VH-VL binders against q9y8t7. Designs and how they scored, part 44

Target 1, 261 residues: q9y8t7
Amino acid sequence: MRDSFLQKAIASAKDRTSLLEEIAGNCSPKPGRPSLSSSIREWVYRVGGAVIAEYKRCSPSAGAISTLDPVSYVQATRDASAAYSVLTEPNWFCGSIELIPYFARYKPVLAKDFIVSETQIRIAACMGASAALLIMEALTPRELQELAAAASRYGVEVLVETPDASHAVEASRLAPGSIIGVNSRDLKTLRVDYEAMLREVSKAREQLPGEVILVAESGIDSPDKALKAFKAGAQAILVGTAFMKNPQLREKILAELLQIP
Key: E = the ipSAE of ESMFold2; O = the ipSAE of OpenDDE; V2 = 0.75 times the mean of E and O plus 0.25 times the DockQ between their complexes.

## First folded at step 13 (VH-VL; framework fv_zagotenemab)

Design i3 (at its last look DockQ between E and O 0.72; V2 from the best seeds 0.74)
Fold by ESMFold2, look of step 13:
Structure i3 (fold): chain C 261 residues (1-261), chain A 123 residues (1-123), chain B 112 residues (1-112)
Amino acid sequence: as target 1 above (261 residues)
Amino acid sequence: EVQLVQSGAEVKKPGESLKISCKGSGYSFTDYWIEWVRQMPGKGLEWMGEIDPDDDYTKYEKNFKGQVTISADKSISTAYLQWSSLKASDTAMYYCARGTYWDESPEYAFDIWGQGTLVTVSS
Amino acid sequence: EIVLTQSPGTLSLSPGERATLSCRSSQSLEFDEGKTYLHWYQQKPGQAPRLLIYKVSNRFSGIPDRFSGSGSGTDFTLTISRLEPEDFAVYYCMQGYHYPLTFGGGTKVEIK
């Protein structure tokens, strides 16, 4: 009788996808979308780490987070961000696919949603997204493989979000060439376990080839936490709420990273 | 009447096993988490871990992981805290409490507590 | 791990006086998701704890209005406007959002 937040989000995504399939014509992915992975690697080479700045107006636990408009957010953040993560989920995160173009003009965009259909991936690419989120806990292994293959056909990279190192290794096997995220947020409780995330990033780094990009997600709200995530083996961090409330915190993180090789 | 009723006090020897219980009544047991809290004699409160009785999803504080087992039997609305081999340092009062979800007031708080189970492990 | 530091350790007061209890967090509780899941519990001698205040300032059902909570960021306060004889107890703050869940060390409010 009681559905978890993830179950509710998946059900909502299936409903939204049905409407998108009806409305979306045969739109084509926008040409010339930059590579998310290339941008991350460039920042890692130049400064030792990459920041993915998330635009998120709401969250399930916090409700409304910020009224900062996308243009103002980009202006405050683009010079030190490798990419943007843009929430497109409307019910709990107050997102929309129509937000993507505001960011894609400047940086690679990760379309962040509960993706259950290749239609969602195609439409995100039509709006200019360079990558799409796949949540391993929301998909069967077969579904993950099929969606990753579909993303490849549309020229869309994949970030596979995982809860721990064992799932990170499995995700890399199921979706070769994908970017792998380790998420500190428990998708059942919505609480954050930052210390567990650091341990799992370290374990994943040891078990995965160096070429696999690891992203640390959630719970990174200070320069110290960001630096610890990079030291644990993440090449990128994904930061949302803290940047929505204080966009200039990003510059502090990168400045400290440059001081400590 | 919403209640958590814990099993009675226990006196044990080191090396013995023990399973204490926490029975919920007056509410839908599977709609809430059960939290376990230790209070050493004369000391403060320490969170030990939690369980969702609906699917047995369990989370432990790092120093209690591997020392105790948290479990539940939803058919009788009961959660358990269990030791396979007690130590003298396990002497404490153990509380269960009802934890709420992020979307239900009082969010992430412990709104109902059991009366406690005193466990004494004499060397 | 988030450390909650309560002060004073002991507060000796008479009935009718105002009690002010402090809880300080080792890191801000405000910038993680925008809500602050800082709660206050009361434990009377020989009894289980009970919830007083949740999310900084919300009084739980059945709690007298002499209890109030305030604060933001790293600094939080429980105030008892006029102490009653039944208020002499130990008070704990707790943060319920970051694993592991953590309690403060407690403030004992005792009669002088």
Scores: ipSAE 0.682, ipTM 0.859, lowest interface PAE 1.3, mean pLDDT 90
Fold by OpenDDE, look of step 13:
Structure i3 (fold): chain C 261 residues (1-261), chain A 123 residues (1-123), chain B 112 residues (1-112)
Amino acid sequence: as target 1 above (261 residues)
Amino acid sequence: EVQLVQSGAEVKKPGESLKISCKGSGYSFTDYWIEWVRQMPGKGLEWMGEIDPDDDYTKYEKNFKGQVTISADKSISTAYLQWSSLKASDTAMYYCARGTYWDESPEYAFDIWGQGTLVTVSS
Amino acid sequence: EIVLTQSPGTLSLSPGERATLSCRSSQSLEFDEGKTYLHWYQQKPGQAPRLLIYKVSNRFSGIPDRFSGSGSGTDFTLTISRLEPEDFAVYYCMQGYHYPLTFGGGTKVEIK
């Protein structure tokens, strides 16, 4: 079949490498970045779950999602979010690394891109990112290890995005100390499988050490779905499109969490 | 002409194995998914699963997972649906269809259908 | 899974009449608003289904303009402005974005 989205995205990321290297030449990681993992743990302790609010202006499947600017988005989500996920991929997500500094003023930021190089991680760190996304299916095990190690050198936490529980376990071994995410989205077809994600989150939670933070990614567009993800074993949920369309959804999720005895 | 041609009708007994085929022509077989859809007699359409013929990536509907196997041989532009042990309840019309996704119009629709393979399982 | 409910189950009409078919989703398909992957298929007796409408309102190649689709969120409609004899068939809606892919139960348009 033709190149999948993931393949195209990876190719694009590789093509951007030269430009990023030019930019990165003059940057150094900023000190004092807040911890994503610490923030998640705090929210888990306080309310039983953490929400990572994703700022995503476009998507491959939807095109333009929302016209909400970063200021409006933060105003709507800041008080009920543990962290921000910021899309920095420019071609399909209309993202930019220049968005990171703004969000980083308020919450730990997960730099979300198709990271294939150390340069991307360094730049993210320079921009103020607390964490960087590594997509397991986009990387060889060796690449994953190397990039995770690089992230560590820059004081950047890693969220490893995985398709299922078995990969989640493997990811935890390849990248010790990383946050593990299970994605409901099939990165080949871009279709969503929320129920499968729940099952895999549950399986992953059974197999992963208790200290490993597990994140349910995507496919959540209601308080009910959020709660189910938490019940399945996720400490955090990453919500993108739904929040872009309805930022107040986060408050509804929080309200539901607070009602849990 | 772009088309999917399926193998002929099958009459089987419970417990027998079966493998039916779907052959694509008129297009690059590996550029599109193959979808399998079941239609029980007098009933509606049920998605069973799909395959990327290029790398044999498969997805199944949960009720069909483990009950059937979807495969493909891209060298002859053919997809397969097979049972290791048929049941009477497997009696149905089975359609293959060409599936698309995010970067192909019509997105996520089945734009080409095979003529169907009737499978009858009875003692 | 996303359940698509079609109504009515059977629609009895005469040639020349307007047909309105409904497809309701158990959950909003607006997660990817602007590109809702709700499709309609036509299946005539003894034939394989054929794609009729894709993404709510786009006619597939070769489909007459008397067929139109509309809707958003959880409610979708297929309209046949003026029924032709060849339009008497079963119509299925389908969502193609969420696994598992699901079809509606179908609406049979039959001659009155």
Scores: ipSAE 0.820, ipTM 0.917, lowest interface PAE 0.5, mean pLDDT 94
ESMFold2 (binder alone), look of step 13: mean pLDDT 92; pTM 0.950

Design i4 (at its last look DockQ between E and O 0.86; V2 from the best seeds 0.78)
Fold by OpenDDE, look of step 13:
Structure i4 (fold): chain C 261 residues (1-261), chain A 123 residues (1-123), chain B 112 residues (1-112)
Amino acid sequence: as target 1 above (261 residues)
Amino acid sequence: EVQLVQSGAEVKKPGESLKISCKGSGYSFTDYWIEWVRQMPGKGLEWMGEIDPDDDYTKYEKNFKGQVTISADKSISTAYLQWSSLKASDTAMYYCARGTYWDESPQYAFDIWGQGTLVTVSS
Amino acid sequence: EIVLTQSPGTLSLSPGERATLSCRSSQSLEFDEGYTYLHWYQQKPGQAPRLLIYKVSNRFSGIPDRFSGSGSGTDFTLTISRLEPEDFAVYYCMQGYHYPLTFGGGTKVEIK
C-alpha cells in the first residue's frame, strides 16, 4: 500500500501543527486586508476575467520549477493580476508562510497549503492573507464547514478547491460565501486534465448561484486556454507553473481579454 | 521477476460479454497503477484507462468510458478489463501495463507490460 | 487532448545506419513540471511494447546506449546511432502527464 500525494501532504500538514501553533501563539489577524472576491469582481467587470498569479517554487514531481524570486515575479505580474496565490507548503512546494507578507503588499493573497487546522488559517491571516485554500478532497464535510467558519472569524475568505461540478455545488452549500475552484489536477495522480476541468467548470456555472465566484485552477499555459476557461464560466483563473516559467504570459492573456467585445 | 501475465486469447460473438485479466507478480501489486492499452489490428497504441488497485480508483479515456469496465482484485494481484456487450470493432490486442507513480523513476511511464490478450469478435 | 505526431511513418534503413525518429506534440509538454514526461516505446513484431526511453532522454534499464532521446517543448527525437538487426521494430512516443494519456502514431523502422 502506498499513500497518495494528498495523503502524504495531509500527514505532513498535521505534523507541522505544533510548529505552526508555536508561531501563531501571539499573532492576531491584521485588519484591512483587501478582499480577494472584490478584486476578482473588479477585474471581471473591467476586462471580463481575473487572473490569480501563483507563486510556486517547487512541485512534488520535479522539485524546483523556477529560481524566479518574489521581487522579480511581482514586477512581471503585478499590473495584470487580480491576486496572488502563494504556496506556503514547505516540503513539496518549497513554500513558506513568510512569503505572504511580501505579496500581500501588492495584491490580495490566497494562502495555499494543505489546510487541516484552524491554526493554519489563523497564521495565514496574521501574515496578511486575504483568503485561504480549502481542499475539499482533503477534508470531511464537517471539517470543511468548521474551517470555513474559522476563516470567517478571522476575516479570511475561502477558496474551496473541488474536483468537479457536483463537489463544487456541495462546497457552496457547506461553505456559504466561499469562492469555488475547480482543479484540473488530479490530486491522486497529480496528472492534469484540462478538458475535464472545462466541462466541470461549465457544469458548475450552470448550477451555482450567479453570485458565486468560480475559479478554474491549473492547466492553463496559453492565452487560448485562459479564454476557454473564461468562456466556460470561470470568473478567474489560477495560473501557477506557467507564470513561474513565463511571467509575461499574464500580459498576453490580458491582451486577449481586452480584444473581446 | 516483476511481470504481468494476461489471460489467453478470446474468440467471441457480437453481443457477448467478456472479462479478461492481468495478474501481477514479483512486486507489491497495490503500489502501482494498472494501465490498459488497446491496439487494433495493424494500428497503434491507444490508452484506455487506468486503475489504482489499492482503492479501485479509475480513470478512463472518454471513448472508452461506459464502453468498458476496469476493475481489480488486489487480494489476488489481478486487474480486469470487461465488456458487457462486445462489438466487432472491439477486435484488438489488449495490453495491461504497470504504471509508475509521481515519486518513482521512471515517472508516469509504463515500465512493465503484459504479453497481451487477443480478442476477436466476429459473427 | 495532446496529439503526438510521429514522423516518418516508415523509415527504411540498413543495419549499421543511423535512425532518427521524430515526435511532435500539439502543445508544449513542459508546463507543470520541470521534467517532461515524454517516453518512447519499442514494439517488435508479435511482441508487447517495452519502455525504451523515459522523460525524453533517459534510457530504461537494459536499454543499449545506441538508443538516445532528446528534445524539448514540442519537438522530440529518438536516435539509434547504429541499427542492429533486432532494432527493426515500431517505435511509439507517449506523453504520460496530461489526461488522456496519448501515444504517437508510431514509426516503423524496417530493413531496407
Scores: ipSAE 0.855, ipTM 0.926, lowest interface PAE 0.5, mean pLDDT 94
Fold by ESMFold2, look of step 13:
Structure i4 (fold): chain C 261 residues (1-261), chain A 123 residues (1-123), chain B 112 residues (1-112)
Amino acid sequence: as target 1 above (261 residues)
Amino acid sequence: EVQLVQSGAEVKKPGESLKISCKGSGYSFTDYWIEWVRQMPGKGLEWMGEIDPDDDYTKYEKNFKGQVTISADKSISTAYLQWSSLKASDTAMYYCARGTYWDESPQYAFDIWGQGTLVTVSS
Amino acid sequence: EIVLTQSPGTLSLSPGERATLSCRSSQSLEFDEGYTYLHWYQQKPGQAPRLLIYKVSNRFSGIPDRFSGSGSGTDFTLTISRLEPEDFAVYYCMQGYHYPLTFGGGTKVEIK
């Protein structure tokens, strides 16, 4: 039997959590963290859509990717980004919790990891994160609800990553007030199904109240794909590999946003 | 020897059902995907869908979804492609192939192919 | 859906000649995950396809060194440096990363 990448990542996250608790101890969430949802809504109001720019140094399928240092990346992307998604997972994404402060000075930060315990959420907030990723496919409904409740107690917003519209609706029920992501990446195969993601965003938009923020994730590597995601009903897009390879992509996306009817 | 062996050629009439098989040997069957590919007479290759034999997770190309069923029986290292009601337009060669994962060379390629099963549907 | 367009449709050559086969993608395959999952297959008459080249330029095990692949972005090439009698076949490119998986229409390499 072969363990999926997700199963391996969850097991690793559980091991890492034990060590995190010992090292970081009893830190308190950093005060004054900006709201991810408020930043997204402000960008939607001003220009019709929001970009969450992801900082990622490695990927499981490709290994090391061409990267900028954090300062250079922020310099290239800050003026067009509503927020940063910062990978903190060290084994497959070459991330670190230490990266969060470098980004949090400028924008709300989504701590992006395989979150399985509230300790991970607390420590991310200690480092300045405004929000934490919860992967619906990695968690039971009860675990999702419990972690979202814990995030709320720490003043941390939640982005719940889901594979389709039915899961998006369920996630909104289990974690009221959360930001909802629809991911084009199949977490079992790591392949991308961008067209399915567009359909599922559209279906989710129809079934969810308009105030629920929808984020389109993965596989958005061109301005055309960004615009299609916004037109399908996403208020924000999460762009990783394309931003890391082409920091000028934001200008192209902004130009295309002006073409939205 | 790593191989995929498919069931023999079939001659059918419209409306009949059919289930063709693809048996893997010489490797751990549940460690790889099984891909199904159609080749219409005189035409190119079309991906139909895939299955993870370990847990029966499937993906279909949109035009084949609802038209065929992809399944597997890991206890006998066999994948299946099945029609409940054949059409004349189903006349084609059908291949199974072994699909690799993101972390195993040759990543996302089809490295082993079955010999094909010719399905002929005529009145 | 990513459309792969192969050219020429038919390539008529003699043994010993160099064959150059083109595969063009409807969108860039470069902007994702660092690798380009563009693969080449050979199908001899009456036989199943076989893998030749994976991830643009990597020769699969047992494939002769006269086969090579190159390209980036939207444009990819399979080269057979010196055609052997057994190389007269149809060649397909495939992208294996974006659903649905798609093949090019094929290039038939035939004897002149």
Scores: ipSAE 0.664, ipTM 0.854, lowest interface PAE 1.4, mean pLDDT 89
ESMFold2 (binder alone), look of step 13: mean pLDDT 90; pTM 0.939

Design i5 (at its last fold request DockQ between E and O 0.73; V2 from the best seeds 0.78)
Fold by ESMFold2, look of step 13:
Structure i5 (fold): chain C 261 residues (1-261), chain A 123 residues (1-123), chain B 112 residues (1-112)
Amino acid sequence: as target 1 above (261 residues)
Amino acid sequence: EVQLVQSGAEVKKPGESLKISCKGSGYTFTDYWIEWVRQMPGKGLEWMGEIDPDDDYTKYEKNFKGQVTISADKSISTAYLQWSSLKASDTAMYYCARGTYWDSSPEYAFDIWGQGTLVTVSS
Amino acid sequence: EIVLTQSPGTLSLSPGERATLSCRSSQSLEYDEGYTYLHWYQQKPGQAPRLLIYKVSNRFSGIPDRFSGSGSGTDFTLTISRLEPEDFAVYYCMQGYHYPLTFGGGTKVEIK
């Protein structure tokens, strides 16, 4: 029987977490971590939308991808970004929890991983993360509720990644106060359906209370796609490394965001 | 040898049901996806949808969703394409193909094709 | 939906000649996830398609080295360096990454 990418990632996360629980010792969340949700709301007020810039060194399909070192990446991206999404998953994304402290000096950090354990959330907060990703498709409803509650105890916000509007509404009920993401990437096939994502963002916006922050994820690789995601009802977009390394495209998005009515 | 063998040609009338098959051999059927492709007479290739025969996860092109059913029986290494009520516009050649994904070459390509099943729907 | 436009529609050539087939995408196929998932298939009359080239430039197993692929962004090319009699067929490009998967309209390579 063949395991899907998601099944493999969950199994790997459980193995990694078991080892980390043994050797991590006690640590406390860093004080003074900024709020991801507050930063998003500030950018929405100021320019009509927020950008979460993703730092990723590898991809599942290609292995190593071109990217800047963390110092150069921050220099290229900080003025356009409300937050950083930092991959901490080591096997397919070549991430590390050790990346968090550097990015956290500049912006709120979303720890991006396959989170299956409270220990992962605690350690991310120890390193300075403001928020953690929970993937709804990777968790039972009870697991989602328990991990969201644990995040709250550590002062860590949650972004719940969902595949569609019905799951977005369910996620908001299971994890009240969380940021809700709609992902264009099929987690089983890793293919992207950008236009379906736009439709689901629009449906989710209609069904969710206005105060719920809605994030559009994956497949946003041009200014036009970014603007369409905001018009569909997203307050923030999560954008990839190659897009963020092109200063002219970033500046064009910002100029067009200043015109959003 | 790795191959996909499809069921034979069909001649049908509008309103009739039909289920055509695609049997895999020479490989582990549940390790690969099955894609369905339509070719209308004298026309090019159109992707219809796909199935993972291991857990029956399916994905449809929007215009075929609700018009056909893609299914599989992994115990006999067979995928199916099914209509509950055929239309004259369903007249076409239908191919199944084997797909690999992100972690196996040739990534996201269709490396093995069935011979095709010609479906003719006329009154 | 990504539209792939192939040109020319028909290419009339003799054996031994070089064939150059174009595939143009309505959107860039250059992704930050890595590879460009543009593929080429050959279909002879009365036969199923067969894979020739995957990910722009990689020859599939058993495909002769006279077939090559190139391109990036929105512009892709299949080249047959010296046509053999068995190469007269219809050639399709396909993008395999964005849903829905899409094929080009085909280029028929026929005997002049």
Scores: ipSAE 0.733, ipTM 0.882, lowest interface PAE 1.1, mean pLDDT 89
Fold by OpenDDE, fold request of step 14:
Structure i5 (fold): chain C 261 residues (1-261), chain A 123 residues (1-123), chain B 112 residues (1-112)
Amino acid sequence: as target 1 above (261 residues)
Amino acid sequence: EVQLVQSGAEVKKPGESLKISCKGSGYTFTDYWIEWVRQMPGKGLEWMGEIDPDDDYTKYEKNFKGQVTISADKSISTAYLQWSSLKASDTAMYYCARGTYWDSSPEYAFDIWGQGTLVTVSS
Amino acid sequence: EIVLTQSPGTLSLSPGERATLSCRSSQSLEYDEGYTYLHWYQQKPGQAPRLLIYKVSNRFSGIPDRFSGSGSGTDFTLTISRLEPEDFAVYYCMQGYHYPLTFGGGTKVEIK
């Protein structure tokens, strides 16, 4: 049987556990990390929506995306982004946990990896992450609950990535207080389904409590698409590859948001 | 030889059910997707949906979702497209094709095609 | 969905002539994480389609070098440098990355 990408990624994450434990040592989460949810809410209040700018150097389907360094990226995005999403997965995304501290100087950081252990969350927190990604499709409900609880103990918020509205609702129940994301990426094929994401975001917004932050993840490469996501009910959008290629896209999105009465 | 062989032409009446098949050979059936493509008479190609024969994961184009069912039996390297109730508008040529993954060469393409199954629905 | 518009609808040419087919995307396909999954298919009369060009400019196995693809962003071109009798067919572009997968409307290359 052919392993899915997700299965491979999870396996890889498990294999890295020993190394992460070594790196983490006796680290403790740094105090005073800014809140991702608070930042998102602030931006929603100010301009009607928040942008999470993702720093991603590689992807499974494309390999190297951009050579844009973190400094240049931050310079281009820091004034118009609510938070940073930092890929820390090294094998498929050319990420590193060591990227987090730099980004964390400027904005709340979402640590994005295939998190399967508490250690991953702890070390992310130690590096200065404000939040950690939990992929619902990669975890059992129990695992999700346990990891969310662990995150809470470390003062780390959780963004639960879900494939659709039904899972979004379930995620909100399994991990109370978590930020819920709907992914446009089909984790089976790694294709993008932006339209489906929009539909699911809309459905999710109709069903989720108003206080739950809903994030439209990926698939956004234009201001129009961003606005549609916000209109669909997302409080925040997570934009990766598009920003790596065109960091100024964020400013364009912001400009459009500011025009909305 | 890598090939997809589809079942023969079908002549049906509205309201009848139909299940056509696509059999793969010459390759590991579960390593690729099966894509279904409709071509109405004198018209272009329309993607209907796809299936991973390995775990039966399916994806449909929205207009075909609920209208057809895509399935597979990996034990005999066969994929299926079926209707519960045919309409005259279902008259078309139906192709199955081998769909490649992101990590296959070529990536995200239909590299092998069946010969097509002509479905005619008329009163 | 991504709409692919092919032009012209019909191209009437003689053997030996150069054919230039256009495929325009409703949105940039270059965004797709470094690669552009725009493909070209050939469908001869009475036959199933076959893959001709993949990822904009790569000839599929067995495809003659008279076929070439180019383009970026939203504009793509299939070129047949010198038409052979067997090249008279319908050509479709397709994007294979965004759901739903979509084909262009096709360009029929017919004999003049």
Scores: ipSAE 0.892, ipTM 0.952, lowest interface PAE 0.4, mean pLDDT 94
ESMFold2 (binder alone), look of step 13: mean pLDDT 92; pTM 0.951
OpenDDE, look of step 13: ipSAE 0.865; ipTM 0.939
ESMFold2, fold request of step 14: ipSAE 0.696, 0.651, 0.661; ipTM 0.860, 0.853, 0.853
ESMFold2 (binder alone), fold request of step 14: mean pLDDT 93, 93, 93; pTM 0.955, 0.953, 0.954
OpenDDE, fold request of step 14: ipSAE 0.889, 0.880; ipTM 0.951, 0.949

